# VHH binders against Gliding motility regulatory protein (frzE), part 25

Target 1, 240 residues: Gliding motility regulatory protein (frzE), of Myxococcus xanthus (p18769r270to509)
Amino acid sequence: DISNEVREQLDRVESDLHMLRDDAFRFVRRNDDGINTLHGNLAKMADHVAEARLVPLSTVFDAFPRAVREMSRTQGKEVDLVIENADIGVDRSMLGDVRDALVHLLRNSVDHGVESPDTRQQLGKPLNGRIRIRVRVDGDMLHIEVEDDGRGIDPERLRQAAISKRLINAVQAAALSEREAIELIFRPGFSTRDQVSELSGRGVGMDVVKRKVETLGGSVGVSSRIGRGSTITLRLPQSL
Below, E stands for the ipSAE of ESMFold2; O stands for the ipSAE of ESMFold2 at other seeds; V2 stands for 0.75 times the mean of E and O plus 0.25 times the DockQ between their complexes.

## First folded at step 13 (VHH; framework vhh_8fcz_2)

Design z4 (from y2 with G50A A111S; at its last look DockQ between E and O 0.59; V2 from the best seeds 0.00; counts 0 for: pae E 2.04 > 2, unsure alone 62.5 < 65)
Fold by ESMFold2, look of step 13:
Structure z4 (fold): chain B 240 residues (1-240), chain A 125 residues (1-125)
Amino acid sequence: as target 1 above (240 residues)
Amino acid sequence: QVQLVESGGGLVQPGGSLRLSCAASGFTFSYHEMNWVRQPPGKGLEWVSAISYTGSYTTYADSVEGRFTIIRDNDKKMVYLQMTSLKTEDTAVYYCAKDLTTHYYDTETDSFDSEGQGTQVTVSS
């Protein structure tokens, strides 16, 4: 009977279709796995290239203990420098920018942040001031903190200086929180003095440092407590 | 001990160019920011330009920006001021100074203390 033959052919066709469907799904899965493996391998290769471009921060930090010792001696102060995690690397192209920013911060801390030994004794502080540089990596961002245990940044002096420099008026100054007032150090024009018969203009200020760091894709932060000290934090991408 | 010797000044016409030089000795040059300061005739001191330790940061007074370029060579312990498009208002004695660093603890620039005798720049027709 030809009816049974047709039924058997339909059964074979159905079986073949199931096999083709299963084969097609396996093919798609193998290709998807291959593409994912390729993407993973490319990511690993990119990581290896980025790592090869990194130079340890120690290459610039190694000179800092001598620099701080020399700055301290010139100012008649005793300052200890502690550096943590200098083995962490950064893109070679940023080394000069990092060095110049950090020397600027160290100079500020030694010359103007850390108090004289007589003042430190009066305040009950250790006679030796302390500056600490701490480095860490969070994701692809490098964090460099420069902390001193000096006088701290006085927000009221900053408010008054900004008023006298005509950057803000008294109402605007009074509206600033302490944190906002401390951040005036980054304001363009803040570090200039203009008087009859006095030196006008300015050297390299924190506004210039912040601008450069931001050009590199980073940021600069400050925290401070009067009498306790200050911390400047540089945040930079580890690679450009 | 610390010595800064300025040179390269002279008489030029308006629109002319000069390059000033400053030779440094007696201190570790690369640990210091360097500056040019000038004193026009009968007037007070005026800051002109500054350059950071490796040269990554430079700043200029508004009156000279775009016309003057500060450069340092740490190997030779030299700082230079390339001046172009000179004006009669640029007439002054120019001094090199170290560490006129702006700082954030008491909002004042470090005191200027001339280490050298300066170099005279005269711009006149």
Scores: ipSAE 0.526, ipTM 0.782, lowest interface PAE 2.0, mean pLDDT 84
Fold by ESMFold2 at other seeds, look of step 13:
Structure z4 (fold): chain B 240 residues (1-240), chain A 125 residues (1-125)
Amino acid sequence: as target 1 above (240 residues)
Amino acid sequence: QVQLVESGGGLVQPGGSLRLSCAASGFTFSYHEMNWVRQPPGKGLEWVSAISYTGSYTTYADSVEGRFTIIRDNDKKMVYLQMTSLKTEDTAVYYCAKDLTTHYYDTETDSFDSEGQGTQVTVSS
């Protein structure tokens, strides 16, 4: 009988199709489970690598009291340095960038921000100037603040300097708010000498520091009150 | 007393290379930005390059970008200028200098004083 043979063949084909479909579903599920497990293990491994790469900022900051003392002596000034939360870590690969940015800020504060003792006496300020470095972590971001109690950043002097350097004209300068004028320190070209001066050049100024920090995924901010002091804030990812 | 002693200059053909050295003493080297400046024959001073305190930041004049590399070694208190692809217009006396940056508090730029004799670089066939 021919109809029975065909039916048996069809039953066998249907059974094979069901088995193939089930195997395909199991294969997909096993691959999904394996991929999820791999992703989880890779995430844990990335966390462990990030933790192992962190170095306490104290490794950088330990040299700063001596540096500030020497800078102060050279300038005939008295400056106290206070460092907070130096045990917080940063990715080892950023250590040099952080060190160089902070030394730059300390030199600016000691050499140019903090007034001479005679000037501080005339202003009714304590003879000893003060620089504070404060570190905190907010989420994934490291915040390093360098604050001094010096003369502050004068927006009008910055406007005039930018005009002299031909970065902006007088109309543009007058249109800047106080906050915008202070941020001129980050403008490309502000750190260079005038083209007509004996030595035209760029140096390593705040525009270079800001560019490097931004390349690392961070930002640089400034806050200042004339006569009261200035704060420069570096914001950097704690891990790269 | 600040002392900067430049060396490594000489006569080189166009396209050649030289490495200048500057030995520093009399100040705490790692607390200062270092620079190379040059004076071509019969002309004023030109800034060439600068390097930050541990070397994380470098800058170059447009005329030398891509051809010169500034390097420092704080343990040896040395700064170097690796020059390649030299051109006739690179002929100059090269000087090492510290701290040539416009400051944001007083907006004045540190003055340049030649601390040493410099080192002569002559690029000529």
Scores: ipSAE 0.537, ipTM 0.793, lowest interface PAE 2.0, mean pLDDT 84
ESMFold2 (binder alone), look of step 13: mean pLDDT 78; pTM 0.788

Design z5 (from y3 with T59D A111S; at its last look DockQ between E and O 0.41; V2 from the best seeds 0.00; counts 0 for: unsure alone 62.2 < 65)
Fold by ESMFold2, look of step 13:
Structure z5 (fold): chain B 240 residues (1-240), chain A 125 residues (1-125)
Amino acid sequence: as target 1 above (240 residues)
Amino acid sequence: QVQLVESGGGLVQPGGSLRLSCAASGFTFSYHEMNWVRQPPGKGLEWVSGISYTGSYTDYADSVEGRFTIIRDNDKKMVYLQMTSLKTEDTAVYYCAKDLSTHYYDSSGDSFDSEGQGTQVTVSS
């Protein structure tokens, strides 16, 4: 593919420019004005190359409205997807990680977060559920929030699941605040992937997503209120 | 209808290698996590490996980590399991499966239903 080839070549150029800048500084140290000018010009070139590595998140997000429609139809639900600020860029090397994490979040929201239309009517909610993806940059960090207006994450169910999986005992579970209980979704072992005789819950869990995001220098957060919805936040360096 | 067809098994000596294949049809392949599970003789099912939608996340059972590699090709709708350094303990029928991860709203996940007949791997001297 032509886009990957161009991006990979730009990465090589950035590395080469860094080395050339170091060599030039050693050569020109005897000229204060020359050193300052060269340093400034090399910094500008490095900035331009780094900016060229950024790819708008819309290239990943363009499949999401279709994915949400398909997931919603198979579940007999009506779900609207709203995406904000998708023109913000991210390092191309992270696009697959972002896509896979967001598909996981969207599937969770549609399949299990957003209630059936009948249940939403009983709760006084709009029949169409809503998922909102918001992107922003704060300093060097990219923030992606995925919010739904569904049932919310139930901290008591998470406490019970963690006890059942033997991650904590009942005393430890009772001591967790609601915030701490919800964060159990990130706990290693919370998925059942290591349980020998039971296959349910094997595969990609939020603990795996969190570990990868942290390896990239980021973090993952959750905020939820039962009956009102949930927000998962991915925080990633915009450039690597 | 969902179809998962496993192949590539066979008889191999300890220390040998095999590459299993799984051909998928009847669903939008790229919207699903894919997994390998196995059933050793006289034992229950064991999860072996899983791979996310575009392959950015992979995970392995401790017993196979470092020896097995899961790969997917979304264009061809294929999942592979590259097995190396095979041991007699790896003898089993191997199945592929979709969507075994938990969801976090009520801590339940999709149940495993075998979609194909699996492929037999036998490691013996």
Scores: ipSAE 0.494, ipTM 0.759, lowest interface PAE 2.0, mean pLDDT 83
Fold by ESMFold2 at other seeds, look of step 13:
Parts: structure tokens; sequence; C-alpha cells
Structure z5 (fold): chain B 240 residues (1-240), chain A 125 residues (1-125)
């Protein structure tokens, strides 16, 4: 009768509602899949753009052999420069920062790290000093190591200099490990000359280089052994 | 011989501006950091600002941060100090100098070596 007609209509409505629900879920799922695909494609395109912005470090490094030769001649020293993996690229916006940091390191190595030829002979070292620049990429980080085979960084001299510059007192200096003492080169105020250190002024030193590198998302490290040489490592994102 | 010749100083009112220049000769300019140092009347030398080899790194004394800008032109072998918002305490003889940072191998450094006469900046009403 009449109640059976109503039940049949309700069954039809219920079936239609289930079908519409299924259609809606399929539609939402297809849109979600499409969005994920678009995100993937956009990520690939962003990677391609970032790689296109990389410039080989050779554009900076090509001038260094001549610079080291001139610095060495001025100091009466013999220094060879070896550069490895200069074809590795870096974001164009960081080229100047890398160049200036490396010139600073090269000058320190030639002027103050590498010993005179007479001293090297007395120490049983090759007459020509050596500076090596090595570049590698680890993940998204560029690593630039500048190594010399000079006198090394003397942690005791650094402790004494830090006391003299009033950066730490004698008790604090004695408590530093050798590694901690070597890292004093990054302290603000350490790189200023005593005569011009009034009111905590300073020149452009390793603390300034470290601050800039850290602003770019990187870090600076040092490793050294007396009589064997020193290594400064710059770590920078390869792209910004 | 290394020579550094400063110029551009003068008398200026508080709040005014000046641009100092330093002409360099006798060395390979681009291989050296450059600095401005000043000597206020009756006081010792104090460091003002420094700039790295091609200008990517700059630094300033706290007292001048935000008011002074150091610039270099390696082609012309010039260093400039653009000073703005000048104060009476900025009154000093200003010198340029190369390589003021202590090297990090043994922390021995050269004495400050100014080759020029400096340039006088006087900030007075």
Amino acid sequence: as target 1 above (240 residues)
Amino acid sequence: QVQLVESGGGLVQPGGSLRLSCAASGFTFSYHEMNWVRQPPGKGLEWVSGISYTGSYTDYADSVEGRFTIIRDNDKKMVYLQMTSLKTEDTAVYYCAKDLSTHYYDSSGDSFDSEGQGTQVTVSS
C-alpha cells in the first residue's frame, strides 16, 4: 500500500545519498593528489632555478695563485697554493663573501703561518710552504677548507694574548682546553691591535668573518697542531 | 713606500654630514683590509671602522654604528668614510690605516702605522 511506496522512496534517496557521498570523496581525493603533484613539480622547478644560480668557485679562485705568489715574495717566503674542486658552485650572492674570507685566510697563512725558508730547513720541513684549498659539498652545505703546513696556532700564546687584551682573566685562561684556547681567535676584540684597542675597537678579523658566515646560515671552525699547521673551515649553505 | 693620504675633513654643525677620502699607494690595495681610526683632542687613538678586501665585510665601532659608512674603490685605490648625523664627540683627527687585525697565529701584531697627517673633523655649533 501507501507505506510501501514511502519506504521505496526512502530507499532510493538513501542510495542516492551514498552515491553522492562516494562521488564527493573521490573528487576531494583527486584534488588532494593533484595538489601533491603540483607541490612536487614546483619543488623540482625550484631546485632547477637554484642550481642555475650557482657559479663555480673557480671564478673567485683563479686569482689566488698570483695573489699568494705576490704575498710570498713580499714576505721573503716560498709558498705553493693547491686548489681542489674549484668547479663546485655557490650562490652568486655569496661570491664576494667567500672571496674576502679566503683572501683574509691566505694572507694570514702566508704572512704569519708559513715559516721562513731558513726556519723550515731547521725544522726539517719542505723549503716551500703549502696552502691547500679544498672544497666539498655535504648535503646542502658547502665546505671550504684552507690548510697550511706552517707553525700552527699556539694555544698558550692565545691565552696570554686574551689576558693582555682583558678578554679573560688568568683563572679563566688556565681553565681553557687547547681547543677552546685556539677558538679565542673568534672572540670579539681579539683581532684588534693593542695600540688601537681603546674603547674595544677592532679591525676586520676572524670574529667579523665568523659573524657574516653565521648570518648566511653557516659556521667557521679551526683545527691546528703546533709545528704541523692549521686548517680553517668555512661551512656555508651552497644556495640561499 | 706605503702612503695613505686623508682628506675631506672640515668644520660642520651637529647633525651634519662629511665624506672623508683616503688615497692609497705603494702596495697592492686589494690584498689589504682598510680601516679608519680617529684621535679626539687630548685622547688616544680609537678604531672607527673597517672594510675587507673587496668590501663584503664591514664593521663599525658602537659609537658610530648606523651613522657612518665605510666604502672602498679598489680600481681607484680609495677608501671613504661617509659620516652622517655628526655629533660633537666625533671631533677628531681621522686617519686611514691598513691591516689593523691581529693575526691569529701568535697574536703578535705591528704597531698602528699611520702614513698621513690625517684630516681634521670638527663638529661644533
Scores: ipSAE 0.521, ipTM 0.770, lowest interface PAE 1.9, mean pLDDT 84
ESMFold2 (binder alone), look of step 13: mean pLDDT 77; pTM 0.780

Design z6 (from y3 with A111S S114Y; at its last look DockQ between E and O 0.66; V2 from the best seeds 0.00; counts 0 for: pae E 3.0 > 2, unsure alone 61.1 < 65, grease 25 > 24.2)
Fold by ESMFold2, look of step 13:
Structure z6 (fold): chain B 240 residues (1-240), chain A 125 residues (1-125)
Amino acid sequence: as target 1 above (240 residues)
Amino acid sequence: QVQLVESGGGLVQPGGSLRLSCAASGFTFSYHEMNWVRQPPGKGLEWVSGISYTGSYTTYADSVEGRFTIIRDNDKKMVYLQMTSLKTEDTAVYYCAKDLSTHYYDSSGDSFDYEGQGTQVTVSS
């Protein structure tokens, strides 16, 4: 019968088409699996390399108690240093940046933040000043806080200094919140690098520290209250 | 006793180069920022360049940025100033200075703390 032969051939063609489709899907799945496996293996390798580059912050922090002691003696002050979570790691390439930023902050706290013992007694504060370094990790970001219990940062003094340096006028200064006024310390012109008749610029300022941290993908923050102290927070990626 | 000894100055034509050196002793060198300052003829001191404790941060006066490079070697307790593309306005006595950072409790930094005699740089045809 002719009609049976045609139907049988059509059934065979349909079966062949289904097999071809199934083979094509299987081939695509195998390639996708291989690509995903390679992708996963590359990600694991990247993680291992990143972990091998991390070194504990203690490699930086271990020198700080001696440094603070020396700075305190030079200034006639008594300052206790507390360091928390120094075992947390950071990319080896950032150790110098972290060390230099932190020494700068410690010197500012000892020299200008923490009051003399006599002044602290008059203010009802413990005679020994305190500086605390705290480290924590939030996602892939490292947070390093340097806190002192000193005089704090006076936003009105900073407003007046910025007006005097002609960075802002009195109207602009009045419009700044306390937080914004304190952040003036990060302005390039505020670091005394300006070309003024009586000032010729001086050293490494917080504007330079902030720019370096931002180049590394991080940020710098400040929080302060007059009479209670100040906290500078460095946020840095844990690995570059 | 803190000692800072500058050297490397001399007479150079405009466009020339010099490298100044500063040898430090009498203090824990790595705990201090180091700076170069200069005094042009008949004028006051100007800050030129600064370098942080391990050298991670450098900064320069606008007039020298791109032409001068500050370097420190904490093992040898040395600070250097590599000067290129020198101009007649760079003529001055150059001093090495210890510690000069802006502090964030007010707008002013500490005064310059220098001890040496300086080294004369003269840029002239």
Scores: ipSAE 0.388, ipTM 0.724, lowest interface PAE 3.0, mean pLDDT 83
Fold by ESMFold2 at other seeds, look of step 13:
Structure z6 (fold): chain B 240 residues (1-240), chain A 125 residues (1-125)
Amino acid sequence: as target 1 above (240 residues)
Amino acid sequence: QVQLVESGGGLVQPGGSLRLSCAASGFTFSYHEMNWVRQPPGKGLEWVSGISYTGSYTTYADSVEGRFTIIRDNDKKMVYLQMTSLKTEDTAVYYCAKDLSTHYYDSSGDSFDYEGQGTQVTVSS
């Protein structure tokens, strides 16, 4: 009869629903597998593109020995330059920024950090000063250290300079640790003396270098020991 | 034998534009930061702008930021100062200068080397 026909149609509907559910599960699983594969392939392609854009730091560092020789000769100093790991690459878009920051650091070390040969002899130091550039990669970050064996950075002179430039008052200066005082070199307006007349001389200072490096996603650090030398560290993403 | 030769100055009206040029010789140009300084009538020297070795960093005095642009061309050994929106206060003799005594071991920033005759910029109605 009619009741058996209804049951048969309900059985067919139930069977069709089970088949649709099974098909839907297979579709979702296959789509998930394909998406995961695509994500993996895209990640590998992005890594290959990033590596292809890297240029060895030797592209900019190879000129540094000649530059240091010229700076040293002009200042009547003897300075040896040692460069380590220049084969490490960096995004080509950062080459100018790295070059200009490092030349600035090299000039500071030769002109003001490393003592004259006569002074070094009186201090019992090797007559030739030394500047060392070391490069390493830590994760995605490039670290470039510029170290000299010169006079070092005197925290008390920095405190006094910052007071005279009205960047901080005497109470604030006294509260700074030695490490905090050395960091004053990055303050805007620090790299110049108090105005004595209407002259307001300025130039490219470490505050400008730090601002640019931070815009690129990096940081700039300093460490120093009086009489033993100073190290400036640039930290930059290896690729952008 | 450092030589710096400035040019491009002249008389302009307020709001006008000029481009100053500086030709450098007698030193390895790409190893030095370059600057523009100026001397207003009856006043001392004022620093205007500076540019790093390949031009990656530029700096400007507060009074000119946004109006002046410093540019260098290491192949041609030239420094330029593109000036716009000129004001009467910009009237001065402009000099190109090699380096600025900047360092972080001790404060120093009021001496640099300039040898040119400068170029006169006069902003007047």
Scores: ipSAE 0.465, ipTM 0.760, lowest interface PAE 2.3, mean pLDDT 84
ESMFold2 (binder alone), look of step 13: mean pLDDT 77; pTM 0.783

## First folded at step 15 (VHH; framework vhh_8fcz_2)

Design k1 (at its last look DockQ between E and O 0.55; V2 from the best seeds 0.00; counts 0 for: pae O 2.3 > 2, unsure alone 63.0 < 65, grease 24.22 > 24.2)
Fold by ESMFold2 at other seeds, look of step 15:
Structure k1 (fold): chain B 240 residues (1-240), chain A 124 residues (1-124)
Amino acid sequence: as target 1 above (240 residues)
Amino acid sequence: QVQLVESGGGLVQPGGSLRLSCAASGFTFSYHEMNWVRQPPGKGLEWVSGISYTGSYTTYADSVEGRFTIIRDNDKKMVYLQMTSLKTEDTAVYYCAKDLSTHYYDSTGSFDSEGQGTQVTVSS
């Protein structure tokens, strides 16, 4: 029978179609697996490249104990420096910015924050002042805290200075909370003497430091209590 | 004793260029920000430019931004001011100074001239 031969051919064609279907599904699945593997490997390579760009903060921090000792001696003070987690890395391109910001903070703490030994004795504090640098990473952000146990930042002095610099008037100054008054250190123009000198602009103040940190995608914070000390926190992306 | 010695001034025509130098001694140079300040004839002191401890931050007065460049070399204990596109109003005695920024514990700062300065005269 001719119809039997046709049926046999149709059965072979059907079998071939099933095999082609199965081959097509396997091909699609293998291709998706290969793409996902490639994406995973590319992500791992990108992470490896980013890690290779990081340099330990110790390359910046190792000079700080000597710097603080020399600053302290010049000011007739005794100051200990404690550094935590210096092995954490940062993008090499930010090392200079971090170094200069931290030297500025250390200088402020030694020169103006930490009290003389005689004053510390009168206040019931340890004779040696303390500055602590603490580093941590939270996600892609590096946090560097510089804390001293000195006199703290006086909000009323800052309000009065801002009035003298004509940044705000007395009514505006009285309306500031203590936190808002302390943040005046970041205002443009606070680094200048508006009323008492013919100098316009005064070098590298905290407004300049904050601007640079913000250009890098970060932020700067301050926390202080009179008599207890101050903490400045730099937040920077760990890599650019 | 702190010593700052300025040099490199002179007479130039408008549009000209000069490079001022400041040699520092008597202190640990890299632990101090450095600045240029000028005194025009018959006027008070005017801050010109500042540079942070390793040079990562530079600042300029509005009147000189884009025309002047401050540079420091901590190995040689030198500060420079590269001046271009000079104008007659840039005529002044120029001084270098350390540590002019205010600090955040007290809003105070002062200027003490450490050197004799260097005269820059911009005139046709």
Scores: ipSAE 0.497, ipTM 0.782, lowest interface PAE 2.3, mean pLDDT 83
Fold by ESMFold2, look of step 15:
Structure k1 (fold): chain B 240 residues (1-240), chain A 124 residues (1-124)
Amino acid sequence: as target 1 above (240 residues)
Amino acid sequence: QVQLVESGGGLVQPGGSLRLSCAASGFTFSYHEMNWVRQPPGKGLEWVSGISYTGSYTTYADSVEGRFTIIRDNDKKMVYLQMTSLKTEDTAVYYCAKDLSTHYYDSTGSFDSEGQGTQVTVSS
């Protein structure tokens, strides 16, 4: 009979369609589970690769005691350098950036921050200045602090220099908090030098350092107190 | 005694290239950032480019960005300025200089050139 044959054929087709639908849903769910597993495994592999790429900061910092002694002798100063946690690692791709940033900070501290022994004696400070580099890791972020016990950064001198360089006017300068005034050191072209010229504040200064650190996903901070010293903090991802 | 000796200048056509050299002595080269400055005819000094202690950071004046490349070699105590796509406006005496960056403590300072410079002339 024709009618029965057609119905049987339609029933078979319907059953096949339901089975294919169920198979398709199971395939999609299994594929989603597999993707999640792959993401987890890739994350674990990425962690191992990042850890393997780390190089101890000592590879850079070991040269700094000699550098500070040499800079100090050239300036007629006595400066002690203390380095803490140099065994902490960073991505090898950042070593040059860290080295150059820290040499800049050390140069500023020895040449301009730490006072001469005669001045330190007059101020009642230990004759030997001190620079301390402290490294710590907080989560995925590396913190490198460079602290000196020198003259500190004078916010009023920074306000006056910014007025002299036409970066801000007197009203704007008066409105700056001490923190904001100290942060002028990061402004392109800024200089505490007395003479205004096209060359003043050019070159590779703290504005360039900050820009590079921010490009790497980090930040640069500064804190200072007149007569007591300054701390510059570099925050960088430990791995890129 | 700090000495900086520039060389490599000359006459070149617009669009041409030159590489300037600066040989340094009398100071610990790797502890100083280095710069190129220039003096166009009848004008004051103009900063051109700067490079950090090991070369990780470079900076350029807007007028030369993309055309000039600053390079240093701390083993040889040399700074170079690779100049391409030269324009007549680049005609100047070029000097190298150390330490033009920001000093954020209370210090007095000024720019002093230590060398004689090297003449670059760009003309048809």
Scores: ipSAE 0.560, ipTM 0.807, lowest interface PAE 1.9, mean pLDDT 85
ESMFold2 (binder alone), look of step 15: mean pLDDT 78; pTM 0.798

